# Designs tried in a protein design chat: miniprotein binders against a7ua95r516to809. Part 260

Target 1, 294 residues: a7ua95r516to809
Amino acid sequence: ASLSLLSISDLVPDLQFIFFWMSNAIEILYFIQQKSPAYMQTIELMDDKAGSKESLLSATISANEEAMTILEEVIMYTFQQCVYYITKTLYVVLPGLLDCNPFGTEPSSEQCRRAAGVCVCAVCVMPEAVRRVVSVFQTTSDLLQQYQVHSEIQSQMFAYLFFFTNVSLFNQLIDKGPARGWFQRSRVLQIQASVKILLDWAKGAGHNHLAQKFFAKFCSTVTILASPPQQLSQMSWKALCAEHPSLKPVQLHRILTQYQLMAELGPLPIWQPSSEDEAYIYRTVDLLESFENH
Below, E stands for the ipSAE of ESMFold2; O stands for the ipSAE of OpenDDE; V2 stands for 0.75 times the mean of E and O plus 0.25 times the DockQ between their complexes.

## First folded at step 17 (miniprotein)

Design jl6 (at its last fold request DockQ between E and O 0.86; V2 from the best seeds 0.80)
Fold by ESMFold2, fold request of step 18:
Structure jl6 (fold): chain B 294 residues (1-294), chain A 86 residues (1-86)
Amino acid sequence: as target 1 above (294 residues)
Amino acid sequence: SDEAERIALDARRMIEEAQRLAEQGDHEEAIRLLLESVEIAARSGDPYLLVKVAIHAIILALQTGDEDVIRRAEEVLRRAKELLYS
């Protein structure tokens, strides 16, 4: 597979290959986990009367442990290969979500009309940037179902994809937002609407709980930025930290600084960090998130 | 029985040689030997020999890049699963 060609549709043959072998390794692992107790019990019942049969049981236990260890290594390797390819395509398409306008759909568009009828374009069209992200998630879901991958592994894969999406969007917003105008209130509301489309996809796909868990940092950021100024200015720093525990002090401080600037609330800081947090609001090493779990 | 033990030893020897050949880069000979070992492993009555054949077919398919070896690994895996699940 060539990483220089990062469209998800172009990677489908490579992903099909990896999913085929991974799904078979998973299937065999679960089969031996299910069948081993009964098989070993059969040996025990025969060997309770013969001294040499304890050797057979010991060898069988060792064979089971070896098989499970190797299968787990294969599954881990193939899982990592899948997420590597998928996240490379996500990395390319995710920034466009911050620039798109989900409110720009035109209800009377001829592109959505059928013969002799009116097609309501608001229900037929989503922004192209959002559609590209959904396409990656939907293709991944379709492949996992096609190869009958165990539900626990499917959940782990989407947990990682949602985690990656959250980190990518958060880092892009924080790093490029001031220069790109992404902290303007009209833009924040557009971003909020685009994220709702992704959350609706996740809910319809059966992954609502994973999306709620793993989008927390980006959703907290957008929730703060979308808050009306009269409402947000009345909230203390401590209250905001308590409501949004996923945000580090340096991150919250940066978000509130941009909010105050864009809402034209004057130059004097409204939100005073607690004494516990005051030293941490300057830790720029903590501003951006890592794509790697430790 | 003594016959089943001899069959199991023969299957184990074939699987270990296939693993050695794969580690040396002789993927074509490794998969040929794995394919031969499937029926012998099944006749041994030891399900973990079939599992071992399947595991090494999976590993070889993921490592090789040779499409003929991959096709034969799919055959080995399909047959090993049929015998294992029966």
Scores: ipSAE 0.809, ipTM 0.952, lowest interface PAE 0.5, mean pLDDT 86
Fold by OpenDDE base, look of step 17:
Structure jl6 (fold): chain B 294 residues (1-294), chain A 86 residues (1-86)
Amino acid sequence: as target 1 above (294 residues)
Amino acid sequence: SDEAERIALDARRMIEEAQRLAEQGDHEEAIRLLLESVEIAARSGDPYLLVKVAIHAIILALQTGDEDVIRRAEEVLRRAKELLYS
């Protein structure tokens, strides 16, 4: 099937399968971790019949270590598979977020229309492009809850998904933004509003801290680009660096340069990088974010 | 007890054979042995044998494309969990 046709709904059966087995593996791992100390103590308290106790204890320790290792591998494998499927779906829907006009009257979700007519829930009033992204996250959340996946694993899952989303959106904005007109103030305001809807969803889902952390770079970029020229032209390079610490000097420099071109501003001495940052603004290798750093 | 040790040894052999069969692609025979091994493992009184059965059921389910084997793996897992929490 072409990647373009892949919806999160199409992956639900596969994800359900993986989440089921992952959840059970986690449950068994926690069972071992909780019960093993007591079990070993029970062995230690047994009457030492001719060295049998030490042998049994050693065998138990070995069995525990083996079981934990294998379970951790299974959990890691299943986690990676889930992330793989979910990120494929995100890859398809994320570009639509940058082209989205959230100020337009878009119809409510087809699912809510079929079930109850015009639904006015927060998801149904979302622009279609935003709703598609939110649907991926919501489906993931629902599945994690359905299978009672441990909260730590849920947090790790969302951390990665938000990381992936931030990298994807940031790189697309930086790379394609000038050519697509995404640096125009009107378009930036649309992007800002779309991202705010996503962040509001994440807040409502209990992932506010993770969302704020992992979307920081993209949000900083959008914030700068959304700033009025009169305001932004009064901010020094040092002030912008301090306000947007998630941006590398090369990234900030690129954003400001493109902003200057778009706003038809002459060279602004106040945006000149510091002598300390001057060497870093030319590191084009650091311009785009890597997916490997997670 | 000598009997518990014999039972444990039997369970281990069955689990190891199930693992070997699974690795060879004989998932149907592997799951059959796992189903038999759950009750034997329980009789041994060694919870790690039950854990081992459960682990192999999970692995087998993730490796197989056979829906019947998956369903039977769920049964093994369920039974192993029931016995672990008993």
Scores: ipSAE 0.768, ipTM 0.935, lowest interface PAE 0.6, mean pLDDT 91
ESMFold2, look of step 17: ipSAE 0.799; ipTM 0.947
ESMFold2 (binder alone), look of step 17: mean pLDDT 87; pTM 0.857
ESMFold2, fold request of step 18: ipSAE 0.797, 0.805; ipTM 0.947, 0.951
ESMFold2 (binder alone), fold request of step 18: mean pLDDT 88, 87, 88; pTM 0.865, 0.861, 0.865
OpenDDE base, fold request of step 18: ipSAE 0.748, 0.749, 0.750; ipTM 0.926, 0.927, 0.927

Design jl7 (at its last look DockQ between E and O 0.80; V2 from the best seeds 0.78)
Fold by OpenDDE base, look of step 17:
Structure jl7 (fold): chain B 294 residues (1-294), chain A 86 residues (1-86)
Amino acid sequence: as target 1 above (294 residues)
Amino acid sequence: SDEAERIALDARRMIEEAQRLAEQGDHEEAIRLLLESVEIAARSGDPYLLVRVAIYAIILALQTGDEDVIRRAEEVLRRAKELLYS
């Protein structure tokens, strides 16, 4: 199937299957972790018939370790499969977020999955491009809750998904932004509003801290680009570095250079990198974010 | 007890054979043996045998494309869990 046609709804059956088995594997692992100490104590309290107790204890320890190892592998495998499917859908819908005009009267044409008929919930009033992204996250959240997946695994999954989303959006903005006019103030304000809707959803879903952490780089970029020229031109390189610590020097330099070109400001000495950062601004390998570091 | 040890040994052999069959792609026979092994494992009094049965049911379900095998794996898992929490 063409990647362009894949929706999160199409993957729900596959995800349900994986989440079911993952949740059960986690449950069994938790059972072992909780019951093993008591079981071992029971063996330790048994009458020491010559050597049988020690052998039984050793066999039990070995069986525990084996079981835990296998379960961890199963959980990791199923987790990776879920992430693979979900990120595949995100890859398709995320570009639309950058082209979205949230200030336009897009008809709320899609029905909320939670209600039959016209729904005026926060998701239904979202711009279509934002709603598509939110739908991926909401579907993921709903499935995790449906299968009662352990909260730690839920947090890890959302951490990764937000990381992936941030990397994808950041890289697209940096790489394609100038050519697509995404650095124009009007377009940046649209992007900022779209991202705010997504962050507001994440806050409402209980993932505020994770969203703020993992979207920091993209949000910093958008914040800088959304800044009025009169304001941003008064900020030194050092001040911008301090305010936006998530940005590498090469990234900040690229953003400022493109901003300068777009705003026709000419060279600004105040944005000149410090002598300490001067070597780093030329590290083009560090310009785009990697997906491998998570 | 000597009887519990014999039962445990039988359950282990069945689970190991089910695993071997699964690795060979005989998922139908593997799940059949797992289903039989659940009750035997329970009679052994060794909870780790039940855990092993549950684990192999999960693995088999994830490896198979056969809907009947998946359904039976769910049954094995359900029964193993029932017995673990009893």
Scores: ipSAE 0.781, ipTM 0.939, lowest interface PAE 0.5, mean pLDDT 90
Fold by ESMFold2, look of step 17:
Structure jl7 (fold): chain B 294 residues (1-294), chain A 86 residues (1-86)
Amino acid sequence: as target 1 above (294 residues)
Amino acid sequence: SDEAERIALDARRMIEEAQRLAEQGDHEEAIRLLLESVEIAARSGDPYLLVRVAIYAIILALQTGDEDVIRRAEEVLRRAKELLYS
């Protein structure tokens, strides 16, 4: 049994249920993997008085393979149920991160550009919109630890949650950014500061490598948009592609077009795509990211 | 050995019947039969019969939605694990 809930706190009983059964399936799978060789060796060492030894060994191998297959399916099913419900809550809270002001009502232009550091406890001092996102991640982490879920599965869970977060934020920025004013430099600096709070949480939680990997596209976008005009205008298209390999040509082109408009750098395009990339900068099918990845 | 083989056959029959009942939606009878089968599976000397009991308890708990069946599935799983790990 699963429920579609809007807050992570309402999901805790359902997630506790799923994690309990998933952790038990993992435990049994681990036990079989560790004990199966010894059990099969015991069968191989039996006296073959009745000529049934090979039949028993074959049946035991088949039983082991069936048990492992079913347990792996159960683990995959329960994992998918967890990510389904967690990402539904995450989908609701993520847009607020793009609209919030982590500097409050008093950030200076230089402070917005520089981005403020986060406190030692990432949850203690942060705007409400960021706190709601961090709360989803923290609750998930706490549940995984409470039920002693295998560390590899915990890593895969956060890999998917960070992937989902990146896709949601990037797509919303590209789609709604012009209408919402999110490409204005002061706004980009606020977004950059909010994302830094999330990255600091991930680092403190032991997921820095995953966050660096899966937030790359959104972080590259914000880094470009936050750059001073003098610095960015001196970079070639090729240099920007090399510095931001996570961005497809159509994505980089769109971001630079928005940057040039907001910085009022004139109508003449500053960044000229290479001849090999020129065929790709208008592929609108490649502009938004898919939530459907392996 | 003949005794262990007879016990193993009995356990297999019970586990297969429990699976059939679960597939038909009779979750209460399925879990009752799994509970009964745990001790018999342990006496068989075949650890994979205990593993099958544990697996079906997990599957049934995830499928049922019935709190009483879930509680009994937890009991089956706990007992099967105790016997399996001993």
Scores: ipSAE 0.781, ipTM 0.945, lowest interface PAE 0.5, mean pLDDT 85
ESMFold2 (binder alone), look of step 17: mean pLDDT 85; pTM 0.823

Design jl8 (at its last read DockQ between E and O 0.95; V2 from the best seeds 0.84)
Fold by OpenDDE base, last read:
Structure jl8 (fold): chain B 294 residues (1-294), chain A 86 residues (1-86)
Amino acid sequence: as target 1 above (294 residues)
Amino acid sequence: SDEAERIALDARRMIEEAQRLAEQGDHEEAIRLLLESVEIAARSGDPYLLVKVAIYSIILALQTGDEDVIRRAEEVLRRAKELLYS
């Protein structure tokens, strides 16, 4: 199937399979961690018949270490497979967030399949492009809950997915934004509204801290671009760096340069990088975010 | 006891043979041997043998494309868990 037609619903059976086995591996890992100390203590309390106790204890320690190692490998493998499937779906739907007009009267064509009739839930009233992205995250959340995956693994999953989403959206905005007109104030306000809906969903799902942390770079970029020229032109480079610490100097410089061009502003001396940052603003290798740094 | 040690040795050999068979691509024979080993592992009194059976059932299910092997792996896992929590 072409990647363009891939929906999260098409991957649910494969994800269910992986989550089942991952959840069981995690359960066994925690069982060993909880029971191992007590079991070793029972061996230690046994009568030492001819050095058999020490050999049994050593063999038990080795068996525990082997089992823990193999389980961690299985969990890591299954986790990576889940992330792979989910990120493929995100890759397809994320560009729609940048092109979406959330203020448009386009009727939500896909109603919530769970409700008979017109559902007015927060997801059903979302713009279609936003709803598709939220559906990926919601399906992931529902599956993690269905299989009772440990909360730490759930947090790691969402951390990675938010990281991936931020990198993807940021890179697309920086790379294609000028050519696509996404730096136009009206378009930026649409993007800001769409991202706010996603962040509000993440807050409602209990992932507010993770969403704020991992979307910081994209949100900072959108906030700068959404700022009125009269307001932004009064902010110094140092003030902007302090307000948006998630942006590298090269990234902030690129955003401000493109904003200046779009707003038809003359040269603004107050946006000149500090002497300390001047060496970094030309590091084009650091302009786009890497997917490998997670 | 000497008997428990013998049972444990037998269970280990069965699990090792199941692993060897799985590595050779004989997933159906591997899962059958794992299923037989579950009850023997439980009789040994060594919980790590049951854990090992459970782990290999998970691995085998993830490696196989055979639906019958997957179903049997689920059965092995379920039985191993029941015995671990007993």
Scores: ipSAE 0.797, ipTM 0.947, lowest interface PAE 0.5, mean pLDDT 91
Fold by ESMFold2, last read:
Structure jl8 (fold): chain B 294 residues (1-294), chain A 86 residues (1-86)
Amino acid sequence: as target 1 above (294 residues)
Amino acid sequence: SDEAERIALDARRMIEEAQRLAEQGDHEEAIRLLLESVEIAARSGDPYLLVKVAIYSIILALQTGDEDVIRRAEEVLRRAKELLYS
């Protein structure tokens, strides 16, 4: 069956169900963590002339450990299910960011176009491709707040969604960019503008630190590609590595190779890798990022 | 006390039977038994029995697919939380 027509709005009932049960499991986990020391202290203060206090303490510690273990497993399972649904929709909409022109846009949808004369919102005037990605993030944020999911779990979820977004965009740019013309300067500037809109949403939503951390590789790539040739050609390999530590040697080498082709530059001696890095610039197994955390 | 220990044993047996019923796919009887166990678990004075009832109601709701079982699991969870937080 085809999932190409799935939108985040179609998944909201399933996400609401999972968030309800996950939020309750989290609530109970934090309750027992908070109350367990006081409960065990009441057992320690019991008058125990029959010697049964030690057995009761041992049983209570075991029950606490069992409860915490099961609750953590439930929370992990439900978290993974939410992430699975959300990333399926992200995977469908993210490629459009690489193809869109944010400079020549009209209101993103028919409903937003019809409403523009009364009220204009940032989502409604975005390019359609950017709007679709922002809508996934905004819907996720709204659901997390609706079900009062603990702030640490909300942060972990957006950390993963931003990580997923970074890997997806980076891998597609590197893998498909030559064939799709995405390394042409006008396209790079359009991509940079589209990503800026997304980063501005993340800042306004209170996720600026997560976005800065997890978009670093893709943003470094676009920053290098957007640099004027006169400026970039004066930066050594060592200087570029220092300014862009998120990029592996094979990745930086590939980005500079594509830049040379786009800017019609020949090989530059200043871009020769260091001796240590030279061993790694052709390791194609390291070129694309894994969707698994490490 | 001896009475509290007997009540705790009764609650534990009911919860264990509900687990076995859920494993066998008899979700309706599992949730019925969990609901009956909530007040007994509260009277035992052992908060971890209430926690266990709440946990199994959550697990059953996530596994069952039966809308009536899910609705009853919400009732069990609500009541277990009320008693636990009191």
Scores: ipSAE 0.805, ipTM 0.949, lowest interface PAE 0.5, mean pLDDT 86
ESMFold2, look of step 17: ipSAE 0.803; ipTM 0.948
ESMFold2 (binder alone), look of step 17: mean pLDDT 86; pTM 0.833
OpenDDE base, look of step 17: ipSAE 0.794; ipTM 0.944
ESMFold2, fold request of step 18: ipSAE 0.803, 0.797, 0.794; ipTM 0.949, 0.950, 0.948
ESMFold2 (binder alone), fold request of step 18: mean pLDDT 85, 85, 86; pTM 0.831, 0.826, 0.834
OpenDDE base, fold request of step 18: ipSAE 0.765, 0.796, 0.775; ipTM 0.935, 0.947, 0.939
ESMFold2, last read: ipSAE 0.789, 0.800; ipTM 0.947, 0.949
ESMFold2 (binder alone), last read: mean pLDDT 86, 85, 86; pTM 0.830, 0.827, 0.833
OpenDDE base, last read: ipSAE 0.770, 0.791; ipTM 0.937, 0.945

Design jl9 (at its last look DockQ between E and O 0.89; V2 from the best seeds 0.79)
Fold by OpenDDE base, look of step 17:
Structure jl9 (fold): chain B 294 residues (1-294), chain A 86 residues (1-86)
Amino acid sequence: as target 1 above (294 residues)
Amino acid sequence: SDEAERIALDARRMIEEAQRLAEQGDHEEAIRLLLESVEIAARSGDPYLLVKVAIYAIILALQTGDEDVIRRAEEVLRRVKELLYS
């Protein structure tokens, strides 16, 4: 199937299957972790018939370790499969977020999955491009809750998904932004509004801290680009570095250079990198974010 | 008890044979043996045998494309849970 046609709804059956087995594997692992100490104590309290107790204890320990190892592998496998499917759908819908005009009267054409008919919920009033992204996250959240997946695993999954989303959006903005006019103030304000809707959803879903952490780089970029020239031209390189610590020097330098070109400001000495950062601004390998570091 | 040990040994053999069959691609026979082994494992009094049955049922469900095998794996899992929490 063409990647372009893949919706999160199409993957729901597959995800349900994986989440079911993942949740059960986690449950069994938790059972072992909780019951094993008591079980071992019961063996330790048994009458020491010559050597049988020690052998039984050793066999029990070995069986526990084996079981835990296999369950952890199953959980990791199922987790990776879920992430693979979900990120595949995100990859398709995320570019639309950068082209979205949230201030336009797009008809709320899609029905909320939670209600039959016209729904005026926060998701239904979202611009279509934002709604598609939110739908991926919401579907993921709903499935995790449906299968009662352990909260730690839920947090890890959303951490990764937000990481992936941030990397994808950041890289697209940096790489394609100038050519697509995404650095124009009007377009940046649209992007900022779209991202705010996504962050507001994440806050409402209980993932505010994770969203703020993992979207920091993209949000910093958008914040800088959304800044009025009169304001941004008064900020030194050092001040911008301090305000936007999530940006590498090479990234900040690229953003400022493109901003300068777009705003026709000419060279600004105040944005000159410090002598300490001067070597780093030329590290083009560090310009784009990697997906491998998570 | 000697009887519990014999039962445990029987359960282990069944689980091992189920694993071997699964590795050979005989998922239907594998899940059948796992299902049979649940009650035997329960009689052994060893909860780790039940856990082992559940693990192999989960793995088999994830590896198989057969819907009937998946349903039987769910049954194995359900029954194991009932016994573990009893």
Scores: ipSAE 0.731, ipTM 0.921, lowest interface PAE 0.6, mean pLDDT 90
Fold by ESMFold2, look of step 17:
Formats: sequence, C-alpha cells, structure tokens
Structure jl9 (fold): chain B 294 residues (1-294), chain A 86 residues (1-86)
Amino acid sequence: as target 1 above (294 residues)
Amino acid sequence: SDEAERIALDARRMIEEAQRLAEQGDHEEAIRLLLESVEIAARSGDPYLLVKVAIYAIILALQTGDEDVIRRAEEVLRRVKELLYS
C-alpha cells in the first residue's frame, strides 16, 4: 500500500475492519470507566466478615488499571493505523488543490476578486481536485459515524487530518510554488477559493473550530499572497507578524520575498524585519513544517 | 460464595491458557478457549474476567489474519457485551 496510488474507496474494507475493533475497545473502556467507581464502592461497603475486603479491593483496582492500560494501547494502535491509511490517500490528492481552478474557465480575474473579497461566482462548481479531498474527509466522517466511534476520538482524528492537510499544502506551496507558478495572484485567488470550499465542508460537518485552528498557517499564507500590492507594501513587518502569528519569521520572510518578486515591486526590500527577528529569517531548518508535530 | 470463587479460578485459568496459545501463534485454539471461557467468566460474577476475555478477543482479531478466528472473536465480543451490560 506504501508508494501506491490508493483511493479512499479502495481502503474502505480495511478501515471498516479497524474502526469496528477500535470502536468496541472504546466502548468497553467507557463502560469500565463508568462502572468502576460503583463496583469499588460495593466492595468497600461489604461486611468484612472474613477479613478479605482489602485484598479484594486491591485486586479489583489492579484489574481495572490493567484493563484500562491495555484498552488504551489498543485504541492508540488502531487510531494510528486509521490515520496512516487515510493520510496516505490524502497525501496523493492534496497537491491538486494548488493546481485546480474552482471558477472554471474565467477570462476576467477582476470581476471574481470584486465579489466580497473572495470569488463566489455563479459558475463555481466543486472541481475534481477539491472533490477528491472532500471525498476523503466525508468517507472518514461517514465511517466514524457508522461505527459509533466516540465523539472525542472523532474530533481527535479530524484534528490530525486537518493538521496533516495544512502541513502538506503549506510545504508544497513554499517548496514548489516558484516553479509551479502558484505565487501568481490569479492562482492564489483560485487556491483561496478552493480552500474556502474545504472550510465550508468542515463547518457543515461540525468541525469548524478544528479547521480554523489547524489551517491557520496555510490560510495566513494565502491571505498575504492575495493582498493587493498597495495595501501589503504599506504594512510594516511588525504589523504583518501581529496579523499572522501562525507564521514563523523565516516563513513570513520567504512569503513576502516571493510576493515582491511576483508582483514586480522591484528588487529593493520593502519589509524590514525587526532586529530580534533578523536572527531567524534565514533559518531554513524552520521553513517547512513537520508532519509529526500535532 | 465458594462456588463463585472456584468458577472465577477456572475462568482465569482458561483465559491465561488462551493467552499462552495466542503468544505461541495458535490463534485458532486461543479463540476457541476464549469463546468457551465467556459463560464461565460470566458465572463468576467478576466483571473484569469478562472484560479480559473481550480484550484478548480484540487483540487476537487484530493480530491474526485468519477470517475464521476473526469471526469467532466477533462472536466472543458480542456475547461478552450482552453479558457485561446486563
């Protein structure tokens, strides 16, 4: 399955298997968590006629702790397996968001940009690239609900999937953007519209707060790149840092230098980093995000 | 009672034997013993014996690859849940 092009539909049987056993482990864990205090209390209230009450209570506490530990390990293992399969699929489909045109064949970008700051033209249809990503999220949501996975675990899974999506899109934009023309303003507006479709899906699915939290870095990047040159060129470095706290100094600096290049604003740097930030704007080790930090 | 304590001991021995068989790779015999232990664990009155049977059935289902073992593990789990939640 590694290095293979897999659709989410191809993985449904494997995911169904894993979700079934994970949901049952969660159910049993929840049951013993709810019942354990009452059961311990019945032992504590027993008449100690044989002098064995303390021994029984100790053994019961030990059995409870053992059961909870093993169940938590099973849940973690199955969660990681689900995430592994889902993110493998997601990794394949996410790059298409950066290349697609959610507006269809439109010759005028000024008419699209005029509508409420983001284009929501009547010809907007869910492009195939966006549909593929939404399909991964929707299938995951449907399976989690089908198997009655506890709502906290469902939230944790979508938190990770949105985190993964943000890291993948941000890293590809930063790394491949110059060569792929993704910093051109018309492309940035198309990318912004595609991301709004994903955010709308997340809101409709009940995950709005998770999506807003975990897409912050990518959304800030696109917001900066979509800004009109006259507005952005008049903002100070400090103001941009304050408006986009999710971006590290090296990331903001890279985004602004690419913006200046593509907007043809001349070679003279417009944005001067603060003295404190100047130590960090060339730390390329901090440029790309890690998939393991969630 | 003394009978409940003896039944609990019998269930524990069966579960421990199933664990050893699973560790040795004999998944078919392990699940057979787990399935047999369900009713005995229920009669013991100790809910943690039923929980332990369910846990090892789940682990075995995730470890094996044998569809017959998985099907039996599902039956163990279904039966344990019926008894545990009643």
Scores: ipSAE 0.773, ipTM 0.937, lowest interface PAE 0.6, mean pLDDT 85
ESMFold2 (binder alone), look of step 17: mean pLDDT 86; pTM 0.841

